# Designs tried in a protein design chat: VH-VL binders against Uncharacterized protein ycf53 (ycf53). Part 5

Target 1, 237 residues: Uncharacterized protein ycf53 (ycf53), of Cyanidium caldarium (Red alga) (o19887)
Amino acid sequence: MNRIRFISLILNLDSCDSNIQEYSRLAYVHDLNKLMDENFVSLLLIILKLAKNSKRLQPTYHNVYLFNLLKSYALSEIDGYVLGHFSRGFVNTLMHYKNAQYETLESLLSANNFFEANKFTQQILLELAGEQSKQRNWMYFTDVHSINHQSVSDLNHLWELYSQGNFGFSIQKRIWISVNKNWKKFWKKIGWINSNSKWLKYPGEFMWAVNAPPGHLPLFNQLRGVYVLEFIFDYYL

## First folded at step 4 (VH-VL; framework fv_amivantamab_arm2)

Design s51 (from a4c with light chain Y94W)
Fold by ESMFold2-Fast, scan of step 4:
Order: structure tokens, then C-alpha cells, then sequence
Structure s51 (fold): chain C 237 residues (1-237), chain A 121 residues (1-121), chain B 107 residues (1-107)
């Protein structure tokens, strides 16, 4: 693949749906690495900045993966200048999030610090559920009604994009539906219970890495039942 | 103020059963698990098992599997530990402890005062 | 099961001394280790969790360090109320396991 065609695909200029379906992660990495040099890194960063300014770039996990990879290759003053335009986070900048907590969450996710990202996601959800949930440090099942759809969508989007499509509430919902909404089969598929149907010991037995089972993260409150997660699946996603 | 209050001392014959209670207050009972830990005279602490106060799920030490049963009563915010087929080496002080809040990392942050169980012929 | 081994089994110290107690896991437990203080006739008390996090209300002279398999509890300036038995506990995986204990004695 030539550089122009590749740029078109990674920036979703033709069609977001067809671009996602066309590339497997391995093929994408292979093609990207064949084209990567200092001049191409600078070019791609400039194109991302221009696309951001035009408000035409919708973030996908391919875009996020590319941006993270480009950061590791960035060496020039121009590269540093362009990266400064995304200092609040790549997705935060493109989506115009105005919440400092989302910036912190994105920073953790971009660093693959999934343990702290999970903990911080729970904190954000408690705050969104309302003052009483925050004060008692857990979400009562009726408090989920106080969370707006956009906030759940935003949090899910960050998790999905920084896990190459492996994590997020939307991924968990898809798996839940695939097992006919059977909670025990769901928990087994996402790796929250072991082969003997025993809950994993939090946090040590959970996998805090992108290669964990699909839907493994973010974790949710399994000691207070399934109502909140079920409500998120049925109404917010 | 969080408190865990256990039932009083017991003296049992070998082969009998004992059921120790742990009444909790000062927090939402169903939001935590309860671990049971014992200490035989002259020995260290031994973990016996854990129960979720939300759904009653349990995880027992393999050595005690088949002899121990842990239960909860949400209406009284009380956890129970029953140990059957008692032997002389089950003589110990038995503790309940608040454990495994999903998302918290400070395990066993509150303990009951202990219940002495003596098994003698 | 994960075996937890403490050393020393006992230590004699004077008020004002710096005391170090060690704990070794038979396999990697990341940072999921807690330290407890236990006095005769009383329930154990949580001092340190996640290897190095000081529990609220515990004096700053107590500190924990380590990761993986080797961990230490340090008391920087021993006080009279610190004479007790200390236990480490791994919280990485089921079943939970404690060390055998280290008895801290006067003199």
C-alpha cells in the first residue's frame, strides 16, 4: 500500500466502516512499520493536527494506535509542537471533552495503566451518580438513573479506543447478548470467574493488560449485584 | 462507627459442631465480604474462608472444605461460621474480619473481638 | 497455595531502636501484601496494605516496602506500645495466607 492510500485509510477519509472492516491489527501494524521513517512521522502528525482543526477526524482505535506509535517516534521540534496540540489527550481533544477527569483517565489508558484507569473509572461513575453515591463510596442500584447517556458513552469510548477494541462497556454488552444474557456464562467469558465458577481475587488475579480476555475491563461492582451493569447495557449502550 | 461483635466462648466435645456469629454495624453489610481467621494456641493466624454478604458466594480453605459452612443474614447484618466434626486441634480463637470491598485495597480493616472455641475430651 | 515465610521468628529490641521484619512469598504476589499487628487478648490490627500504603490512623514510624516475593516492615523508632507479634498476609490469590509471625520483645 502507498503512503497516500494509507493516510486516507488511517484518517478515515473514505469511510469509517469500510476502513475498520478492511484492516486487521496485524496487517495494519505491518503496513505502518513498512512506511515509518522520520519524515513520515512528522507528516502524519501534521496531517492529524490539520484534521483535528477541520473537525473532520473522528477517533477510531486505528487512529489512537497510530497516535501512540507516532509519539514513540517523535524526535523533531515540529513533532513536539504538533503533539502540544493534543496535550489534553488525543480523544479528549478530538471530542472536545471539557472534563479534567477524562483527561486523567485518557492519560492512564494511553500509558496502558489499566489498574489505575479502572479505579479512576469507578470514581467518575460514582461522581456522576450523585452526591450520596460519592459520599458513601459506592453506587446504589437506583443511582444509575442519575447518570446521563453521554457520560457513559464517553467513558466507554475511551476504554474501547485505548484497548484496540478489547475493553469497554459496549464490548461487555456484546458478549452478554452473545450468551443470551446469562450472567454466569458472561462472567466466565470475560474472565471474572475461574473454571470452578469462583470469583477471582481482586485485584491480583485479574489481568491488567490489553491482552486480557475481551470485555475483561473495566471491572464493575460484583458484590452489589448486576442491576447497575444490566441498566447500562439495556439503556445507555 | 464500624463494629464487628462476635458470640461468646464455647466448649465442645470432639465430633461436635460449633457456630460462631459476627454481628456488624456502622456500614452497609451487603457491600463487603467477611473473612474468618483462626489462631490455635502457640500458632499463627490461619485463613479459613470468605463469604460475600451480597450474594452468599463463598471461598473456603481447602483443608476445611466439607467441614466449614459460612452464611449471612442480611436482616440482622450478621455473618456465621459453622465448623463440624471438631477435633482437639480446632481449639483456637476464631475471628471475623471485614474483607474484600471490590475496588478497595485495605483488606481486614475491621475485626471482631474473637471467640475462643475449646475442644476437649 | 502461596507460602509466606517471615524472618526473624523473634527479635528483642529497646525503645528507640529501628526494627526491620521481612516476609517472603513462595511465588510472585505483585504488591498485594498486608502487615498486621497482633497483641495478646486483642484482635489483629491492619498497619500496611498494598505493600507500602499506611492504613489511616497508623503512626508514620511504620513503613512497608517490597514487591514480587520479598517484603519488609520497618519501625523507625520503636515505642513501648509497639511490642507485639507482626504478621504478613498475601492478598494476591485464593486462598489467603499469612506468615508464621514475628514476635517483637523487650530487650
Amino acid sequence: as target 1 above (237 residues)
Amino acid sequence: QVQLVQSGAEVKKPGASVKVSCETSGYTFTSYGISWVRQAPGHGLEWMGWISAYNGDTNYAQKLQGRVTMTTDTSTSTAYMELRSLRSDDTAVYYCARDEWFGELSPFDYWGQGTLVTVSS
Amino acid sequence: DIQMTQSPSSVSASVGDRVTITCRASQGISSWLAWFQHKPGKAPKLLIYAASSLQSGVPSRFSGSGSGTDFTLTISSLQPEDFATYYCQQANSWPLTFGQGTRLEIK
Scores: ipSAE 0.494, ipTM 0.785, lowest interface PAE 2.2, mean pLDDT 83

Design s52 (from a4c with heavy chain D57Y)
Fold by ESMFold2-Fast, scan of step 4:
Formats: C-alpha cells, structure tokens, sequence
Structure s52 (fold): chain C 237 residues (1-237), chain A 121 residues (1-121), chain B 107 residues (1-107)
C-alpha cells in the first residue's frame, strides 16, 4: 500500500472497521518496514502531533506498534517529541487516563515485559478490590464488587493494544463464549492447563511473549474459583 | 508468627500406609498451598506433590502417582499426606512446606519440622 | 524430568572465605531456580528465589546469579552458622526437582 492510505489507516480516519480487522500483524510490519525512511519518520511524527492536538487519533495496536518503533530510533528529535507530547505513555496520553499506575503498566507493556506487566496488573486489581484483598494477595469472590467498571476496561484496553490484539480480558471473554462458557475448555484453549488438564507451573511454563496463544495473558488464578473472572466477563466487559 | 507443625515419627511395616499431618498457624490457610518434600537418609530432597488449601486441587510427582493422596481440613488449618503400599525405600524424613502456585515466587518460605517415617519388617 | 546437578559435592572452607557453589539444569529453566540451606535435624531454609532474589531475613553475604542452565550461589564471607548442605531447586516445571546437594564443611 501507498503512504497516504497507510497513514489514513494508522490515524483511523476511515469508519470502515473491516480494513483494520483484516490487516494482519505480519502484513502491517512488512508494509511499515518497506515505507520507513527519514522523511517518512518525520512525516509520521508531524501527523501524530496533529492528530493528538485535534483529538482525532483513537489508539489502535497499529499506531501503538508504530509509536514504539519510532521510539527505537536513536535520534534526539524523536526523544524530544516523546518527552514533550507522550511523557505519560502513548495510550495514557491519547485516552486521558488519570491513574498513575497505568503509566507504569504501559511502560512495562511497551517494553514487552509481559511478566512484570502481568504481576503489576494483578497488584492493581487487588488494590482496586480493597485492603483485605491486597493483604491476602488474592481476591476473595465478594471483593470483585468493589472494582470500578471503567478501571477494568482501561486495563483491558492497555493489554489489547500492546499485544497486537492477542491479550486482554476481552479476548479471554470472547474465547470463553466460543467454548460455551466451559471453564476447562477455556483454560486449555488459552494455554493455562496442559494436555493432561494439569495447571502449568507458574511462572516458568507460561509464555511471556506476544506469540503465546490468544488470551494467554493476563493471568488470573482460577485455583481460587472462577467467580471473579466470571464476574469480570459478565459485568465489566 | 507463621508455623507449620507436623505429627510425630512413625514406624511401619512394608505394605502399610502412613498419614502425616501438617497443622498451620499465623496466616490465612486457604491463601496458600502446601508442598510435600521428603529426604531419605544419606540422600537429597525429593518433591512429592502439591495441594491447594483453597479447593483441594493436587499435582503429584509421577513416581508416586497412585500411592499418594494429599488432603486439607480448613476447619483445623491442617494438611495431610497419605502414602500407601510402603516400601523400605520410602524410609525418609517427610516435610510440609508453604507454597503458592501463583504470586510472590518465593516457594517453600516456611517448613514443618519434619516427620521421620521408618519402613522396616 | 529436569535433572539438577551441583558441583562440587563437598567443599571445605574456613570462616571468612568466599565460597561458590554451582548448579546446572539439564534444560533451560530461565531464572526459575531457588537455593536452600539444610542443617541436620532442622528443616530446609529458603535463601534465594528467582535465581538472584534474596529471601527476607537472609544475610546479604548470600547471593545468587545465573540464568538458563548455569547457576551460582556465592557466600562472600563465611560465618560459623553457614556450614550446612546447600540445595538448588528448579521451579520452572513440574515435577519440581532438586540438585543432589553440596556439603559445606569446616576446613
């Protein structure tokens, strides 16, 4: 594809969802690599700045990937742009998140540090559930009612965007529904139990990479019952 | 103060079974699991299996599958390990240790004092 | 099963010495290795988890390093209470497996 159409896709200027949904991760990376040179980088930075100022840019995993790639260039111009416009994180800035913990989570996700991102996500959820959940280091089934709906949505959005649509509670819910809400089939499909239906050893047997099975992350301890995750699926997503 | 207190020493004949208890205190019993580890005289440590104190989920070492059963009693905050069809090579000190399947990554942070099980004819 | 091999099987040292114990896994275990101290008549004690994280209450003279298949436990300045048997344990996959142990003895 040409640069103009590529830029339109990145900025989500078209209302046609099918184009975005059908554009595979591999095709996106391939096309982006073909188009990247100094002039294109400069143009993209200008366009992202204009989109941010106009409030038109809605974050997608395509533009999150692009932004992370731009940050990887060792140019002072790019560093200055990032510090000036996206010091809180790309998605945090565009979505106007006000929770400081989300800045830390986004930093971990942007670095592909899924292990620490998972751990931090669990800590955020425990804190949102209340003091007793935090002290126990796990969420009792009644504690989930204390969690704000918007907080779960925001956490889910960060995981989706930094995993190229592969991770997040929403992805997990979709898979859960696809197996008729059968928990054992769900756990097998997202890779939490092995072929013998035994729980994987945390953390070594889990995959801490974007190419893990869809819905593999973030983890949620089901050995303490399914109620909390079921509540999140039914009421918060 | 976290404490794991095990039952006393046992002497058994080959073919018998033994049930060792591990009574816990100082923490919320159902928030953790219990692993069982044994050590035969003059040998190293051997993991036997793990049980969740929340829902009784178990995972046993394959070598012991079919001979070992782990259970919990939440009313007494006690874990149990039963080993059947005892052989002379089951002679060992048996330990319970607090373990968590998911979370802090510090496995076996507290241990019971050990229970000597001697299998002889 | 993942086999854990420790070297040496025994080491003799004096108070104040620096001691290094190594542990090798038969396959990659990332950083999921713990070190335990075991004294006769006592239960084992967790010293280090995740290859390099010092357990709360353990003296800073103990340190761990390594990743993948090769791991090291170091005691920077031996104290009298450190004479014991040390075990590594892989926590990467079930079944959990221990090394054969390294006996640290007075020289």
Amino acid sequence: as target 1 above (237 residues)
Amino acid sequence: QVQLVQSGAEVKKPGASVKVSCETSGYTFTSYGISWVRQAPGHGLEWMGWISAYNGYTNYAQKLQGRVTMTTDTSTSTAYMELRSLRSDDTAVYYCARDEWFGELSPFDYWGQGTLVTVSS
Amino acid sequence: DIQMTQSPSSVSASVGDRVTITCRASQGISSWLAWFQHKPGKAPKLLIYAASSLQSGVPSRFSGSGSGTDFTLTISSLQPEDFATYYCQQANSYPLTFGQGTRLEIK
Scores: ipSAE 0.555, ipTM 0.805, lowest interface PAE 2.0, mean pLDDT 84

Design s53 (from a4c with heavy chain D57E)
Fold by ESMFold2-Fast, scan of step 4:
Structure s53 (fold): chain C 237 residues (1-237), chain A 121 residues (1-121), chain B 107 residues (1-107)
Amino acid sequence: as target 1 above (237 residues)
Amino acid sequence: QVQLVQSGAEVKKPGASVKVSCETSGYTFTSYGISWVRQAPGHGLEWMGWISAYNGETNYAQKLQGRVTMTTDTSTSTAYMELRSLRSDDTAVYYCARDEWFGELSPFDYWGQGTLVTVSS
Amino acid sequence: DIQMTQSPSSVSASVGDRVTITCRASQGISSWLAWFQHKPGKAPKLLIYAASSLQSGVPSRFSGSGSGTDFTLTISSLQPEDFATYYCQQANSYPLTFGQGTRLEIK
């Protein structure tokens, strides 16, 4: 492999998921140390940024996979100057977010630390809803109106990208619609209640792994009513 | 100044029922659940079940299923635990404890003072 | 049901001693374990949750450690008010279960 072919591989990840295994295998087999240096890794990050900024190209799980592969390589094989380019996660690196909360959330998600990612997502939502929600540690149904649409979209996008499309509010909404907005069927389908329709014990009985049922994460406390999640589904997604 | 105050001691005959109350103050009642825990003389702690003060959802220990009913009254910020078909081995001190089921990891952070229920002939 | 076993069942100690109590779960409970202090005539008191998180208002001489199936509660410098029975409790799954208790008594 040469640098031109590696760039072509990066630009084509959006088009064909069947090529991810082949691309990873080729990169591994062809000595990456011959292609990779500080300047080339920096160039690859610029190319990923340009692809992201194109209105025709959206980040995908495959783009995240490649970025994480490059980040892992840079952290283990290359040190110094280029290391700083991989200190953040994919979305925060490409979006130039200067928001420490979103950087922390992405770091947790990229490490598959879903338990802490869920806890941190709940904290972000409470803070966005306002000081009263934060003080009581839950969101009253009127507080959800204070959250801006972009923040919910951003949180949803991070969960989708780091779960191979298995997690996120948009996934939960799709499942909710598929059961005709029946809350008990929804909760059962995403694995929040058991076969006897009893709520799982938080946190031990929940699955903190990407192979959990679709829509299992992030959690949202339904024992304090369904209005907040219903509002998110109807108005933010 | 969170307080859980339980009803007084009860003496019951085998086969009777008992209803223990747990009146709460100093916090938003509907934001938490209430767990019930008992301790027979000379024995350890035994969890009986919990109830959500928000919507009344319950989960009971299987050993007590069919004999126990937990309820709440939001207007008085009070939780209740009724145990039916009492046996001598139900003699115990019964406690209510504040319990956040979802979102928090600190279980049973505040407790009632306990209610002694004696079942004797 | 998850069975919780504490050891020792009783321990005698003097003020100023370091005391360690252990708790074993019959199956993995990750870090979802709490420790309670229980004194005669009083309700139990939460000391530690999530295996190692100190409850607000609890003296720093109390600490918890462990994960999976094996857990410990340590009192670094025993005080007169610490003589009590201690219980571990798994919060991993329903039904919630407690250990049998460890009596800490004056030597």
Scores: ipSAE 0.548, ipTM 0.801, lowest interface PAE 2.0, mean pLDDT 80

Design s54 (from a4c with heavy chain S52N A53P)
Fold by ESMFold2-Fast, scan of step 4:
Structure s54 (fold): chain C 237 residues (1-237), chain A 121 residues (1-121), chain B 107 residues (1-107)
Amino acid sequence: as target 1 above (237 residues)
Amino acid sequence: QVQLVQSGAEVKKPGASVKVSCETSGYTFTSYGISWVRQAPGHGLEWMGWINPYNGDTNYAQKLQGRVTMTTDTSTSTAYMELRSLRSDDTAVYYCARDEWFGELSPFDYWGQGTLVTVSS
Amino acid sequence: DIQMTQSPSSVSASVGDRVTITCRASQGISSWLAWFQHKPGKAPKLLIYAASSLQSGVPSRFSGSGSGTDFTLTISSLQPEDFATYYCQQANSYPLTFGQGTRLEIK
């Protein structure tokens, strides 16, 4: 019965169905992995093909997790399909992103290379903020006005989708609001400061894995003040 | 043309305090942290702590906490390290070093020339 | 605190030799290790960061390798100016800690 129930969820994967939205990340991962064998992989590939060929749908982190899991199987039919239809990346292809940097970022995120993905995200943000920010290698409050809303949204979407909903500026914003915009409580909750309220040593003391605390990544340099991240939370998300 | 220039040698009595300066040039002072490292004669390098010139945040080595204070003066691009209640085993060459941290990987890429502090009766 | 232990404490070598210095951390530090050269009367000089990244301006005969707890600094074809004390430093966590140093002396 669990397989039948799971198939029904997958068949609705490309919709805004509330039953998918309420499925916890860990329960989804656990149930999916429990059901995986070559026959079920073949069925899931058929479902992915059907979803792609239907009306264009906004990808969800459930879609991304399923796609990455399918790619982990060494089947030539899967490799051929991915190369033929998703050479630019799953989310980049479905969302029609037109930025080569986003393709590189998606590649890093899909490989769970969060350390390099974080560095690359910082580079993208500095470049979007303009030449002054790039030259000094950090963003002053006024520089953030040069970044368009869609770019921040696109970057956030990639982080959220490739972390099973655990990472992204949107996740950080929700946590920040949940602690009444108290910065020290926020930093402690997302794991940027320790129990003595001291900033962790970059990069070794940070967690570069999907099981880090919610909102742990991407990092943003708060040692230069909170205003840029506050602006992103208030106006771009 | 990045340069860190430290104040001159000091001779102090036990129980006194010493304040070493580190004047920087050739870069934006508030864009990098400053770490302090010392070396006692016949011993290795020992990290003392760092300061963020942008906001004054500090992090001190636990063994020195309560005796050390690090400060900056942005108008002169100068960092200071004050060590109080001096003991004979505080005799060392004290260095300041430019420290890249959050988002950067190369540590201590530029150093001051060192300041010899001798503590003797 | 993370303890850093270097081996050997001293090594004697001749110009043109290949020299290796090792550094062991008391716990895992990923690749967050730097190597410094220190000469008497001078400030220390950064040679290598992130275990294997060569600092700008440092000769290519210097190289670093390792990850986790075991790290190596290698000097291929030793030059006269390379006789110095070398220190490893972990940059994984506070407090930052250095090895005890390795003295490289003329044979």
Scores: ipSAE 0.491, ipTM 0.780, lowest interface PAE 2.7, mean pLDDT 83

Design s55 (from a4c with heavy chain S52D)
Fold by ESMFold2-Fast, scan of step 4:
Structure s55 (fold): chain C 237 residues (1-237), chain A 121 residues (1-121), chain B 107 residues (1-107)
Amino acid sequence: as target 1 above (237 residues)
Amino acid sequence: QVQLVQSGAEVKKPGASVKVSCETSGYTFTSYGISWVRQAPGHGLEWMGWIDAYNGDTNYAQKLQGRVTMTTDTSTSTAYMELRSLRSDDTAVYYCARDEWFGELSPFDYWGQGTLVTVSS
Amino acid sequence: DIQMTQSPSSVSASVGDRVTITCRASQGISSWLAWFQHKPGKAPKLLIYAASSLQSGVPSRFSGSGSGTDFTLTISSLQPEDFATYYCQQANSYPLTFGQGTRLEIK
């Protein structure tokens, strides 16, 4: 790939091309490393800063991966200034979420702190479901109707973008459909139950890393019934 | 308001079976699991296993496999633990405790009062 | 199975003393350790979970620390109601296992 193509990916000019979405992460990193020098790093960071003012542009997981990689190459005072504009989170800044909870979640995800990110996601969902769900510290099946559709989409987007597409409710829904909505097969595929169909011990036996099975995170309390997750899959995603 | 109330003390002969109940109140029974823990006189705490009150899935300590069965009755919000082929070293106080799978990291946040099972002959 | 070993097996102390109890796991359990207080004739009571998180309603003089294999429960200023047996428990993997207990006695 050439420098113009990387700029096009940052600006999402090729967002409708399905072949771009199939561009391998290894090839992306390989090509990026071949093109990196001090001036190009600074240029890419400046372009990302300028993109933050466009409400039409939506970040992709390739953009997030690139931004995190560029942070490791940032050496100049100008680079530091540009990175300062994203201090509240790359995705939060571009999407104009303006929600302190989403900033905290993004910070945890960007640090690959998936355990705390999962816990915080559950707290956000409980608060969105209402005061009674928050006080009980779990979601009753009728409480899911109180959650705003956009909030579920925003949380899903953050998980998807910071896991290289491996995590999120959308990925979980896709896997659920792929097993004909069979809950036991779904739980086994995403690694919530073991080969003997026994639940893993939370949290020690779960995999808190991006290389976990697709859809492994975020967790949702399936032991309190399948209705809430089914409702999210059917109506919010 | 959360309460776990266990059945009364039992005296059994070796080879008999005992079934201890744990009646719960103050929370949604099917939202939690129940763990069973025992303590022999002069000994420490020993985990026996757990049951998911929603779907009835169980996980037993290997030492007790084949002798223990845990069940629930959702209509009465009650958990049961049956131990068969009793031996003198099964003499212990048996506890039920509320256990959570996902979310909270607090194991056994509420306990029953305990049931003394004496195996003698 | 993960073996939990407590030290000491008993400790004698006076009201106002600082008391520490240690717990060692036979393999790494990250931070997934809880501490329980057990008094004669009563059910055990959860004090600390996730190695260092204080359970709601438990006095702040109780604190926990540690990670991996070595853990400590501390009572900063012992009160009369604190004389009891204390147990650690690993919550990392099944089967769940407890330490043998540490009996805290009046000096």
Scores: ipSAE 0.399, ipTM 0.714, lowest interface PAE 2.5, mean pLDDT 82

Design s56 (from a4c with heavy chain S31E)
Fold by ESMFold2-Fast, scan of step 4:
Structure s56 (fold): chain C 237 residues (1-237), chain A 121 residues (1-121), chain B 107 residues (1-107)
Amino acid sequence: as target 1 above (237 residues)
Amino acid sequence: QVQLVQSGAEVKKPGASVKVSCETSGYTFTEYGISWVRQAPGHGLEWMGWISAYNGDTNYAQKLQGRVTMTTDTSTSTAYMELRSLRSDDTAVYYCARDEWFGELSPFDYWGQGTLVTVSS
Amino acid sequence: DIQMTQSPSSVSASVGDRVTITCRASQGISSWLAWFQHKPGKAPKLLIYAASSLQSGVPSRFSGSGSGTDFTLTISSLQPEDFATYYCQQANSYPLTFGQGTRLEIK
């Protein structure tokens, strides 16, 4: 890709371009290595600053990944800008999230630390479900009614954005619907059970990487019943 | 307090079957699984398999697949392990242990007292 | 199947000694390893899980370390009740597998 295309992807201006909407992570790295010089960096930072201040910059699969990749170049101009304007996280800043736990979750997701991100997501959900769920370390079906719709949506959005649409409760719901709400077909499709319909050993046999099967993460304990996840799918998503 | 109590010692002939019970208390039975582990005299510990108390899903050690069946009875909070076609090398102390599939990583945090099964030739 | 090998097979020690037991996995198991204490006539007891996490109620003289394929259990100041057989167990993959055991004996 060229400089104009890169800027378009960062600024969410590419929804009408069907030929180049999807890129592999390798293609992004390859293209950025060709584009990254002092003049392009300076231009990009000016544009990001203006777009942020105008409230027109919204997170997408593309711009979240590309912005996160830009930070990996460790250029002093980029580091200074990020520390000044996106210290809480790219998505947290743009969406104006008010929960400090979402900043921690975004940090883990941006680092591809999916194991800790999964644990932290479960912790947030238990806390949102109320004191009794937190004290016993798991959720009754009745406890899920205490969780605010917006909180589930926010958590899902972070997982979706940092996985290029591969992870999240919304992705899991889509897959569940696609198999006519058949739980065993669902679990097999998202890789929670193996080809012999046996549960994977937690955590070692699960894939803690973005290239895991679609919907593989975040995990939800189905051996304490499917109804909490079903309620999340039907009510919150 | 959490407690797992197993059935008493058994003496069986080769070719017979044995069914060991593991009655649980002090926690909600359906929220954990039960693993079965045995130890033959003079040998180490051997995992036999696992059962979910919620839905009855099982995973058996391949070498025992076809001879072992694990079941649960939610009304009595009891897990069962049946081993068929007994051989002299099945002589062992059989243990049940509480096992968690997901969540905290504390495997086998509570055990039954053990059941000695002797298979005489 | 993942094979677990312990060393030594037996160790003789005196009360107050520092004792170290080693466990090696035939393939990488990350940190998914537990340590159990087993005394004659009793059920095994969980001491350490996730390689280094001390189980509630277990004395602080017990500690675990390691990752990947090499793991150690340390008893910093041996007590009379610590003479037992110790087993490592990998919790990475089914089937779950145990080491052959290390017998801790009075010197």
Scores: ipSAE 0.587, ipTM 0.822, lowest interface PAE 1.8, mean pLDDT 84

Design s57 (from a4c with heavy chain T30D S31N)
Fold by ESMFold2-Fast, scan of step 4:
Structure s57 (fold): chain C 237 residues (1-237), chain A 121 residues (1-121), chain B 107 residues (1-107)
Amino acid sequence: as target 1 above (237 residues)
Amino acid sequence: QVQLVQSGAEVKKPGASVKVSCETSGYTFDNYGISWVRQAPGHGLEWMGWISAYNGDTNYAQKLQGRVTMTTDTSTSTAYMELRSLRSDDTAVYYCARDEWFGELSPFDYWGQGTLVTVSS
Amino acid sequence: DIQMTQSPSSVSASVGDRVTITCRASQGISSWLAWFQHKPGKAPKLLIYAASSLQSGVPSRFSGSGSGTDFTLTISSLQPEDFATYYCQQANSYPLTFGQGTRLEIK
């Protein structure tokens, strides 16, 4: 791979589908390691800052993955200065999110700490559903009506971007529809039940890694019944 | 206030079956699972299995597979555990406990009072 | 099956003492361990879940620590009502398994 291709990907000049087809995570690591020197890392970070300032950059799976890799290669004072502009989180900065909880969630997702990210996503949704849901630490079906569409969209977007499209409510909805809204087939497809149709033991038997089955995470609200997730699928996504 | 209330003590002969009930109140029954745990005299706690009140899915300890059946009745918010082909070593206090069947920690945060099942000839 | 081994099998202590009970798993269970208190004639009571999280309503003198295979329950200042049998339970995978119990007795 050449440097022009990396610049193209960081600026999102290719379609999302084209980028996914062209690069796996493994190829990104391999090519980045081959091409990364101090000057090229600094160049890519400056390009990201300029694109952010011009509002030309919309976050994609590739941009998020590359930004996380660039952080590990950043060594100079100019690199530190540029990274300071993204201290709230790459996606939070580009999308102008104003919720401090989204910064915490993005920090967990960027560290591949999916277990804590899952717990924190549940806490955010409970808080958005209102005081009574937060006090009892779970959501009734009726409480979900209090959550606005934008909040669900924002949380879903963070999960999608930090999982290269493998996780999020939108992916879960797509799989649910693909099995004709059959809950047991849905759970089997996303890996919540095993091949013998037995539920995985939470949390130890679940896969807290990006290579889990598509739609495996987040696990929000399934503990208290599927009605809230069904409502999210039907009305918010 | 959450409560789990179990049926009363039973005395059975070897080869018989026993069915213990666990009536719940104070929470949405179909949002949780119920685990069954027993303790034989002079022994520790032994997990027998769990059932989801939402869809009736079960997971039984392999030692008991084929002898135990767990069921629920959502209309009465009650869980049942039936153990067949009883042996003298099935003599134990049987407990039901509220368990989260899916996506959360197994809380075992509320237990029934226990049901003594004695198997003797 | 994951085997849970508790030590000691019994411990004698006086009111005000610091007591520690240990639990070892035959394989890694991350932090997915719970501690229960059991008194004769009563149902078991959840004290600690996820190795270190204190259950609501449980006195702060109880604490849990550990990860992987080695876990500890600590009672910082023993009270009369704390004399009981304590059980650890792995919640990592089915079947769920308990330790053999540690009986806490008056010295």
Scores: ipSAE 0.356, ipTM 0.685, lowest interface PAE 2.9, mean pLDDT 82

